# Designs tried in a protein design chat: VHH binders against o75319. Part 207

Target 1, 181 residues: o75319
Amino acid sequence: GNHIPERWKDYLPVGQRMPGTRFIAFKVPLQKSFEKKLAPEECFSPLDLFNKIREQNEELGLIIDLTYTQRYYKPEDLPETVPYLKIFTVGHQVPDDETIFKFKHAVNGFLKENKDNDKLIGVHCTHGLNRTGYLICRYLIDVEGVRPDDAIELFNRCRGHCLERQNYIEDLQNGPIRKNW
Short names: E, the ipSAE of ESMFold2; O, the ipSAE of OpenDDE; V2, 0.75 times the mean of E and O plus 0.25 times the DockQ between their complexes.

## First folded at step 14 (VHH)

Design ie5 (framework vhh_4orz_3)
Fold by ESMFold2-Fast, scan of step 14:
Structure ie5 (fold): chain B 181 residues (1-181), chain A 120 residues (1-120)
Amino acid sequence: as target 1 above (181 residues)
Amino acid sequence: EVQLVESGGGLVQAGGSLRLFCAASGFTFDDYSMAWLRQAPGKRREWVALITSGGYTSYADSVKDRFTISRDNAKNTVSLQMNSLKPEDTAIYFCARYSDDDIGHPFDYWGQGTQVTVSS
């Protein structure tokens, strides 16, 4: 279906690179079939994503798609030079340990393979906010030792929008650190 | 017009099995993830199973290893196989279309539901 996600237009397409990290967050790009319902200035296709990243003088090296759907765009809509990883993540509830570990392993693998460049890990869910912000912050807290409040503040500032799901925020602030084993 | 129509509910004894069916129409079925949710008397509606267009599945802890969600994209149907049923599984079961939305409601269309009653 070609229906636009609720409130998708209310969010900035792409945030800023999170300083001190390789992360950049954005809302889901929408393939050409959605453009009939959008004004030209509202369009945010896969091509528009790469143009906006380039406008920031950044380069994507990996896209992690956290949506629990494939209706918004297809991997073939992306340049072949940029790896695409799908991690099906159910919205609304806090991501489970398996999902968190998949995300951490993908990020760690990217960083190991990209030591000699400055390419970014692009992360999105539908709005690039709740699932996206949770998993990026969870990585910063658990792997990089960032204080929860600092991780959340950094994400909020760079995304240009604050995490909205209170259960996600509470888990980041008060939940256990998930260690790989 | 989006329509979701459930069937297969009924009365079954504890330890028994039921298979629920949902027939979908009015949208491109294979573009959407689909869900089964339930509402027990006096309780909030909760999701129990999700399936993507390609067949990836997720389950609530309460039904994991007992329920299996499946779909047939050629027939626009989603099914829920329920095994080892418990009295606690008694509920109205709803088929829903998953919107993949963390801002509003995660489900944008629902069927009317089918009653499942587990005795004992």
Scores: ipSAE 0.774, ipTM 0.885, lowest interface PAE 1.0, mean pLDDT 92

Design ie50 (framework vhh_4orz_3)
Fold by ESMFold2-Fast, scan of step 14:
Parts: C-alpha cells; sequence; structure tokens
Structure ie50 (fold): chain B 181 residues (1-181), chain A 120 residues (1-120)
C-alpha cells in the first residue's frame, strides 16, 4: 500500500558518513507510487537516495534494509551495481541475537571485500533511527570496541536525530556484548 | 474500510491445540506483514507472531516452537496454529496489520479478538 509511514516526513532523508567507519544511515526510500501523496521537496525515492549520497561525495557499496516489510520499494528500484541485503528486523523490541549476528556478518564481509576502496554501507529501517541506530552502535561497541555513549553520540550527530527508543539505548549502554553462540 | 475478523478461539485442555484464523478485507493484503498479539487478564498486550508478505516469520520466545503463523495471500487470510497449549497461553488473541513503525504504533489496524482459554 501507498500509506506514508507516520512521522516519516519528520526525519532527514540521509545522514552524514560516520567518521572512522564505513556507515551512513538514512530513512526508507519510497518508490514512485508514494509520490502522489508527497510534495516535490518531500520525495525520497531510491534515485533521490543515490543523488544525495553523491552530493556528499560518497559512494554506496551495500544497502542493508532492516524493515519488516517489502511495500516501500523493491530491490529492482536500486542500481544493479549496489548489492542489497534484507535483514527482517522487528521494530520496538531490541533486535534478537540472530538478527545482530546477521548484521555483523554482513558488515564484516563487506569490509573484507572492500579493503581497496572507500565505499559506504548504507543502513536503513523505516525512519533510519531506532533499528538502524541500534545495529550500527551494537556493531561499533561489540566489534570495534567503541564505548557505548561514544557510539550513540556519533550516530546521533551523523544521523541528525537522536535514537528515541529507551530500551534500545539501555541495551547498548548496559547490555551484554553479543557473540550469538 | 480495513477489517480484520478473528475466529477459532475456544476452551481447550493443557497440552491441546487450536487453530486461529483471521480474514482481512479493505486493503491489498499481500502488501503488508501481519501479526498475532494476545492480551491475558491483567497483563499488557504482547506480540506473539509476525509474518511478512513472502512468508518470513518471527516468534516471541514464549511461543517459539509451539506456535506457527501462516498466510494465504490468495484468500486474504492469516492463521495461527497453537500446539502444546499451556494455562499461561489463556488470552484474547488479536490479528493486526503491521505498519513497521518504530516511532509510533507498530500496528495500525486490529481485529476485535478471539478468546482462548486453556484449563488446568
Amino acid sequence: as target 1 above (181 residues)
Amino acid sequence: EVQLVESGGGLVQAGGSLRLFCAASGFTFSDYSMAWLRQAPGKRREWVALITSGGYTSYADSVKDRFTISRDNAKNTVSLQMNSLKPEDTAIYFCARYSDDDISHPFDYWGQGTQVTVSS
């Protein structure tokens, strides 16, 4: 359906690259069928995503889609040169260990295969905030050894919006490191 | 008008099985992920199972390996097979359309619910 996600318009389409990492976060792109309900300045299609990334002098090498739906856009709406990975992630609850492991595996695989370039890992959920921020921060904490508050602060600054789910923030700050075994 | 209508609830003994059905109308069913939630007496409403349009499923820990969610996109139906029922599964079971919204409500439409009572 062509229903625009609630508060989707309240969030910046694309954040900034997170310095010292290969991550960039954004809200879900909406395929052409949604544009009938949007003003021109509100449109954020898959094409608009790539235009905004190029405007920052960056290049996407992977998109990780964390939404628990396929209604917003199709992988076919993306350039064939950019790999697309779907990780169905339930919102509102802290992502489970299986989901965290899938995310970490995808990121590690990308970094291993892209040592010779500076391409970015684009991560999004519906608003590019809670699930997106949680999984990026969880990766930085568990794999890169970043302090939880520093990871959260970096994400918030670069996304341009603060992580809103208190249960996600609490798990990042005080939860265990996830090894998924 | 979006409508979700549950059926299949009833009284069953511990260890028994029930199959719940939800008939959806008023929207393109195959575009949306669907959910089953439950509310036990005196407790918060909780999610138990989710299914995407393509059939990917997720379950709450409390029902994992006992409940199976499925859907029929041609018939606009989502079902919940409940096995090895326990007294703590006693609740009103709700069918819901999943909005995938992390900011507001994750479910935008609900049925009226169907009562499941597990004795002993």
Scores: ipSAE 0.788, ipTM 0.894, lowest interface PAE 0.9, mean pLDDT 92

Design ie51 (framework vhh_4orz_3)
Fold by ESMFold2-Fast, scan of step 14:
Structure ie51 (fold): chain B 181 residues (1-181), chain A 120 residues (1-120)
Amino acid sequence: as target 1 above (181 residues)
Amino acid sequence: EVQLVESGGGLVQAGGSLRLFCAASGFTFSDYSMAWLRQAPGKRREWVALITSGGYTSYADSVKDRFTISRDNAKNTVSLQMNSLKPEDTAIYFCARYSDDDIDHPFDYWGQGTQVTVSS
């Protein structure tokens, strides 16, 4: 049972901080049991995640895990000093309003409690692309008033890969603003 | 070899109930989220219910408050309790393993399906 997610190896492990925000996006880290199926240069464990973040001279203050599974890694695989939040989000469909509200609440809470530091909110789904990009862009549009195309461009550039799901892109560009405060 | 085998389908009148079962083999069942999907005549397959290994559930709007998904990790089974059935619930119901892949396909293995027919 531990298969590598389809096309997981096709994507960069970690993007760059999105300038003007506290967000950084990455693909799902894979625990040690998956390494038997990976070449050394393909490995991306929880430890590898933190090493890559440090190499960018950044520090994680929160991880938001959007996957609809717990098979890839366990919260115990992360440093105890970094809070972990699981928001179960079904892939391929646009996240519902309750999920969007949970994400916004978590981000707003983090920002309020971390005004005196520069720690990042790390967000990931399986590939760190569609669910991740949607929720980050939705936050920027709805809460920070960023224009949809600007939010999408910023995410794509910093992640190093473009959002691929047309229903997600369409909702970001033309969908209703979700007022969850 | 991954196998998913559905059972429990049949003919029922509107307002009735059915319970579907799926027996899984060939993988570590407790590692994976599982799903029920359906395909009505002449339509595309759509998911109706999902359950994580730990029991967190999600439902399509069309079946909320009527269907309940559950699982037994010791027996490698996932079940769907269908209440207050409507003619529009008529479909072949499929058990599937949820891969959580955002790019190509969210489901990587499917059963052969079990027919549910709801008469008015």
Scores: ipSAE 0.749, ipTM 0.877, lowest interface PAE 1.1, mean pLDDT 92

Design ie52 (framework vhh_4orz_3)
Fold by ESMFold2-Fast, scan of step 14:
Structure ie52 (fold): chain B 181 residues (1-181), chain A 120 residues (1-120)
Amino acid sequence: as target 1 above (181 residues)
Amino acid sequence: EVQLVESGGGLVQAGGSLRLFCAASGFTFSDYSMAWLRQAPGKRREWVALITSGGYTSYADSVKDRFTISRDNAKNTVSLQMNSLKPEDTAIYFCARYSDDDIGQPFDYWGQGTQVTVSS
């Protein structure tokens, strides 16, 4: 709706590219209808997202939207040149294996199709933190063989905020590797 | 205090129509998405229709093309027009405030419900 998501203002809009990867994490952009509830410096529209990515000398090649809603912005608010993928994930819950495999498939497909460029995979949930951090770290651990603590540290540093939900952290550190053959 | 009060339920024959109303109070109505959910006998509560603060509407597959959700921000009301009613539409219908649709409990307030019974 028109109400700002809980604690959305508490988080940095866009993190930094995660070195050694094609990932960049950010909080959900809010379409123009939300701007009446925001001071100018608090606004973070789809346009603002692309401006901030450009300011880092980066370019988005894919957006993966992990929110369980479509009320924050529409795919039509994004440039036509950037693919958009919706993976509905419920907040507060560790994503299930089907969701994890769907995320891995999308990432692998993007990397194969984008060998000749350095475009980024932008990943967001509402705050760009728990679901976002979980799925990025799960990919690094399961597919790239990164140690769980190293993946979490890398994400936290680059996002500028630490993963908050203990259930997500515990699954990353102690959960099984989800094998994708 | 947030309050949602449904009205308009009743007994109707298959093929008939009913219009449900929800009167909202205790919050800035225009800032929130509003929804209708229903609970049929022996079934879980299910989402039926949603209207966003901007007026975008969405419907469950089972009711699309038969039900229409609308809102009146001046009167703090949300309505559900139900056409071509079927016996399987028999349920208690709840008005709900859609506060956080990003979690497993996206509806933070809903009313007591209004009974809709569709006879064969």
Scores: ipSAE 0.028, ipTM 0.355, lowest interface PAE 4.2, mean pLDDT 89

Design ie53 (framework vhh_4orz_3; at its last look DockQ between E and O 0.88; V2 from the best seeds 0.82)
Fold by ESMFold2, look of step 15:
Structure ie53 (fold): chain B 181 residues (1-181), chain A 120 residues (1-120)
Amino acid sequence: as target 1 above (181 residues)
Amino acid sequence: EVQLVESGGGLVQAGGSLRLFCAASGFTFSDYSMAWLRQAPGKRREWVALITSGGYTSYADSVKDRFTISRDNAKNTVSLQMNSLKPEDTAIYFCARYSDDDIGEPFDYWGQGTQVTVSS
C-alpha cells in the first residue's frame, strides 16, 4: 500500500514565497498511484505543484527534496528543465551537520548560478513543515544572519503552518551556529 | 497485512560477527525505506541503520563502520551485517518500515524482533 502520510491532507499544498529570500516551501507532491485514496480536491501531484507556483506568478529553478524515501514521486515526473536535488534527511531529529552542509551548499550554488533571474528554490519534506522549516531557517540564520525568532516567524507565516517539533525549534533558537564561512 | 519477520539472532563473543535477516510481505517492498532498530534492556528503542529503496544508507554513530544494512528488492529482504560486536550491542533487534513522517510515527511497522547477545 500507498499510505497517505499522517495529516498530509491537513496542510496547504504550497506556501508563499518568503519575502527577501528565494525560498518557497510545499508538502510532498504525490504521484498518481496515491490518488485512489484521495478525493479529487485533495490531490496534489507534481503537475499540480507547478500549476500552483505559476498561479502565484513565480517560477521554480530548483527543487530540493528532503524526504528519506523515494515512494512519493519520481524525479522524472517533474519537468526536465527544473533541476532536482535529493538530500536524504532523517526525520524526527535535528539534521546532522553533513545534511546541513549539503543544504547550504545546494542553496549557495543555486544563488550563484541564478543571480540574474528571480526563480525560486522549492523545498519540501513530507509535510513541508518540520525538516523543511528547520533547514530553511538554519540557512537564513547561519548564512544570512537572520535572528532565529525572525526566521521562524517568517517561515511560519509564509508556509501557513507553524513549525511544531520542539527539538527543531530549540536548536534554531539556542543551538550553535553551524560552520564558519 | 504488513509482516516483517526477523531471524539470525543469537549468542556471540565480543569481537565476533552476526548477520540478521528480515523477510517482508504484505506491501510493495521496493517502494519503502527500511530500518533496523534495537532495544537494549531498560533502554528506549533506537534506530541503528536505515536504507532507501534505491540503496542509500544511514547509520547511528554507535554502529557506523561496524554494521552494514543491505536489501534485496527481488526477495523482499533486508539484512544487517554486524561486525566487531561489543557487549553494549546486546539488544532485541527489530526490522522496521520507515514512514518518513515528522508528524506521525517514524516507523509504522516492525516485527517481533530477534535477540542478539554479545558476551564479554
Scores: ipSAE 0.750, ipTM 0.889, lowest interface PAE 1.1, mean pLDDT 92
Fold by ESMFold2-Fast, scan of step 14:
Structure ie53 (fold): chain B 181 residues (1-181), chain A 120 residues (1-120)
Amino acid sequence: as target 1 above (181 residues)
Amino acid sequence: EVQLVESGGGLVQAGGSLRLFCAASGFTFSDYSMAWLRQAPGKRREWVALITSGGYTSYADSVKDRFTISRDNAKNTVSLQMNSLKPEDTAIYFCARYSDDDIGEPFDYWGQGTQVTVSS
């Protein structure tokens, strides 16, 4: 269906690159069938995503889609040159270890393959906030050794919106480091 | 208008099996992820199983390897196969449409529920 996610319009479409990382966060793009329910200035299609990234003088090399749905857009709506990875992630609860490990392996693989360029890893859930912010921060803390409060502050500043789910924030600050072996 | 109607609940002995059904109408069923949740007496409602439109599934730890969620997009139904039932599985079971929303409610439509009672 063409039902627009609750409060989707309240969030900035695309954040800015997180300095010192290859991450950029955004809200879910909506395919053309949603546009009849949106004013022109509210539209954020897959094409609009790439235009906004280019306006920041950045380039996407990977999109990681964390939504637990396939209704918002199809991978075919994305340029052939940009890999798309779906990691079905249940909202409201802290992502499980399997989901965290899938995310970390995808990021590590991208970074190894893209040492000779500056392309970004685009990460989104429905609002580009809670699941997105959690997994990016979890990566920075567990893999890059960033202090939890610093990772959260960096994400919040660059996304332009603060992580809202207290259970996610609590797990990032005080939860165990998730090890891949 | 959206409607979700559960069936298949009942009384079963510990170690037994039940299959729950949910009939959905009033929306494009194949576009939405669907869920089963339960509420035991005196406890909070908890999700049990989720299934995406394409059939990817997720389960709560308490039911993993005992319950199987499935769907039939042609018939607009989602079902829950419950095996190796325990007295602790006694609850009202609800079918719900998953909104995929971290900001608002995670489920935007609910059925009335069906009672499952597991005797010791």
Scores: ipSAE 0.791, ipTM 0.895, lowest interface PAE 0.9, mean pLDDT 93
Fold by OpenDDE, look of step 15:
Structure ie53 (fold): chain B 181 residues (1-181), chain A 120 residues (1-120)
Amino acid sequence: as target 1 above (181 residues)
Amino acid sequence: EVQLVESGGGLVQAGGSLRLFCAASGFTFSDYSMAWLRQAPGKRREWVALITSGGYTSYADSVKDRFTISRDNAKNTVSLQMNSLKPEDTAIYFCARYSDDDIGEPFDYWGQGTQVTVSS
């Protein structure tokens, strides 16, 4: 069967909205084929994602999937009312400029088109932590002018888990600003 | 049982070409991203190319525009076309399944590897 990512069960399924932003991070929901390897309370399906978001009195307006695989779930598993965007992002390494640009462009496009609501941008990778945290923080730093340490702290606090990869943290803190166009 | 078997390695001259093949079995091939990695003597193993189930590709900077990864989901195979080979491309090349595990090892299964030697 499908491999469950290491320590996937240890991470909170869904974080909290990041104050002052439209971002919310979560770990990858898993399709039904993974359920046989999980206890009922450990299961986190696409449906569960939306339920948990609603429990927070929030609504998803966009899902950005940063995983570099299609084995976790299918876009068809999501409600048709919520746009789904795939940005294939290789794990463990700092995303390249093209990936960063794609993410920024997607976020800016969403914000432009959703000025009349308060729907959230849901972002996930496998654990909803490293790739997710990096790109969200990169956006806050490069586009919103947030201090790197403040961005990282905000993400960590809201996600309920801290960025773990030193290369990501180092790039956020000391790396160059990436062009926004 | 997951199995990955590489073939196609050999000795080539600088500037030459070589095509590697990997045959996969024991899992739903079309669900997984696949990768080629290489390990040169005295160096760490590095990924060279990745390909998703749908054919999206990524390359290491050192091989961009020279190497091409492709896959055939009907045959459960992944290939690496290597052009304009350089001596620094000399390494054992491995086929691997890319699980996208962000915390653990992202390559959860490997082949035995195939030797590629590029002479100057």
Scores: ipSAE 0.862, ipTM 0.930, lowest interface PAE 0.6, mean pLDDT 96
ESMFold2 (binder alone), look of step 15: mean pLDDT 84; pTM 0.836

Design ie54 (framework vhh_4orz_3)
Fold by ESMFold2-Fast, scan of step 14:
Structure ie54 (fold): chain B 181 residues (1-181), chain A 120 residues (1-120)
Amino acid sequence: as target 1 above (181 residues)
Amino acid sequence: EVQLVESGGGLVQAGGSLRLFCAASGFTFSDYSMAWLRQAPGKRREWVALITSGGYTSYADSVKDRFTISRDNAKNTVSLQMNSLKPEDTAIYFCARYSDDDIGWPFDYWGQGTQVTVSS
């Protein structure tokens, strides 16, 4: 059956826009079938996501879903006006170069096609933390030339939670720059 | 109660092939990504192959292009076709359910395993 992800309730639903970028990170939204296991104040549906983004006076232009599952919500649960991209990313291991390349390509394509607006790229994995934080920081480091520690600090502050996986942090700080995009 | 039962292991010569099977019960199989893990003597348990409910697959570098994971959602089964087997593939192979929870380890259930031995 549909079970709530471990520690999902421990994380803020949506972070803040990362200043100087088009990124906003959040935890996975859960479709209505999960709501029987949640108190009203714990619910975070696809609709709740868009309401919370609007409350920040922001607008989503793209959602990138990094989970290695489709059980949490369906793309059809999202407004038709917001493109949805699935990049199946295995948790716990540092994302491979193919995954990093797909993420960079999607971000670069969005930015090129959205020069005339200020819409955001929403990125999530299950908790909106490790895979999400890694790929956003990897983009900032490799493409934007941000120093690793600055990228990590910016993500942590705006997400409201610190990256937890040491192998991810180590790769960001000391690993090679991936020039695939 | 979640149950995963592996079968198909055995002894095979290097260069040979084996097909492993996993029968799943006690949960909505089609909702979950599934995995094959292995553990060789004196080594840590490692994942080998993953498959999403819709059939997207991922493989560890050590088995890429040699192993193929597949599933049958109507029968609640996941299979691993192992080709071009090497002595280094000798291990107990476990079927596992992938939780995607990213806490501790991303697998929440696995079976008792089936032994695969590859002679040189």
Scores: ipSAE 0.770, ipTM 0.883, lowest interface PAE 0.9, mean pLDDT 92

Design ie55 (framework vhh_4orz_3)
Fold by ESMFold2-Fast, scan of step 14:
Structure ie55 (fold): chain B 181 residues (1-181), chain A 120 residues (1-120)
Amino acid sequence: as target 1 above (181 residues)
Amino acid sequence: EVQLVESGGGLVQAGGSLRLFCAASGFTFSDYSMAWLRQAPGKRREWVALITSGGYTSYADSVKDRFTISRDNAKNTVSLQMNSLKPEDTAIYFCARYSDDDIGYPFDYWGQGTQVTVSS
């Protein structure tokens, strides 16, 4: 259906590439059925996503979709040249260890297979903020050894919005390192 | 108009089983993930099970391996099979439509609920 997520319009569609990484975060693209509820300047379709990334002189090599729904857009709405990975995550709760493992495995696999290019891993949940920011920061902390506060600051700056869910922030700052790769 | 109607609640002894049903109308049911939530007396409402349109499921730790959520997209129904019931499962059980909202409330429509009472 045509139900637009609360405050979806309040967030920048696409952040900037996180320097020193292959990550770029964005809010969920909305397929054509949602556009009748949006002004032209509010539209953010799958096509709009790729146009905005090209405007930044970047290229997507993978999309990781963290939403717990398939109603916003379909994989068929994306270019066939860009792999799409669905990892179902429930909002409002810190992702479980299995989910963290799946995310780390996907990122590590992409990086291994894309050593000779500069393509980005695009990550989104509904707002491209809490689940997205958590999993990107968790990867940087656990795999790349980044300090939690530095990872959070980098994500916030590049996304253009700060992580909002206190439970996610607390887990990143004070929670255990997940060593499940 | 969106409507969710629960049924199947009742009184059962500890260790028993109940199956709850939810009939949905007024929206394209197969587009949405669906949920079962519960509220015990004096406590906040909590989710217990979620199911995507394609049948991927998630469960709260308190009910994992005891409850099974399922759906029938042709009949616009979602069901909750509850096994090995405990007195702590006593609650009003609600069917809800899952919005996948990270900022606002994650559920946008609810039924009126069905009472489940588990005696010790």
Scores: ipSAE 0.777, ipTM 0.889, lowest interface PAE 0.9, mean pLDDT 92

Design ie56 (framework vhh_4orz_3)
Fold by ESMFold2-Fast, scan of step 14:
Structure ie56 (fold): chain B 181 residues (1-181), chain A 120 residues (1-120)
Amino acid sequence: as target 1 above (181 residues)
Amino acid sequence: EVQLVESGGGLVQAGGSLRLFCAASGFTFSDYSMAWLRQAPGKRREWVALITSGGYTSYADSVKDRFTISRDNAKNTVSLQMNSLKPEDTAIYFCARYSDDDIGHAFDYWGQGTQVTVSS
């Protein structure tokens, strides 16, 4: 089925670019078949995503999809000019080291290939909050040397919603730095 | 009405194998990721295996390399092959539909469970 994720409507569709970074976070876009369950102002399709990014005078250069499902939208629903990367992550638990490594590799690769532009890395899970916030903050802490509390505050402010899973927050604040293996 | 019905549980000796089955109905099975979770007496329920609609799989460290999850979208079934069973694998095993929700419940529907007992 076409079930809308629990509390999906409670979250802003797209956050703001995180200043000093190339990251922008958003909740999962829903393909057209979900729209009959949504009021017009609640719709957030892949097309709506790109319109909202454009309204902020930003441009996406990569989408990283962290959901453990493919039922919400298909890569084919995205413009062919924007690369799409799927990293399957299980919700509720802190992503494993392999997942963290894949995310860091993708971000580093994008930044090397996009030195001459200002395109953004769009990151989402189902709500664009816990898995999304964790991996973005983990990257800023481990790779960019940002203090954990500063990374979390930056994400929360720009997303417009605070990370909700205490285990994710605790790992960011007190967990080990993950080295590439 | 969403229904998940497990079968295949039983008593096995340590080192043995067992295969669990789950029959799903009442929803478009091929749209959803599916899971197997277990609960030992006095312990919290924990997931052990997950499978996406397209067949990508994930396993808890405790069962990695011993358990294999699979599915048949045409038959609306998900299965768990359990090899090299240990006494600590003794638990009630549940089939569940994965909602992919970090905010609320990760799993939105569950079966009644099937008992697996591993004797030493």
Scores: ipSAE 0.782, ipTM 0.891, lowest interface PAE 0.9, mean pLDDT 92

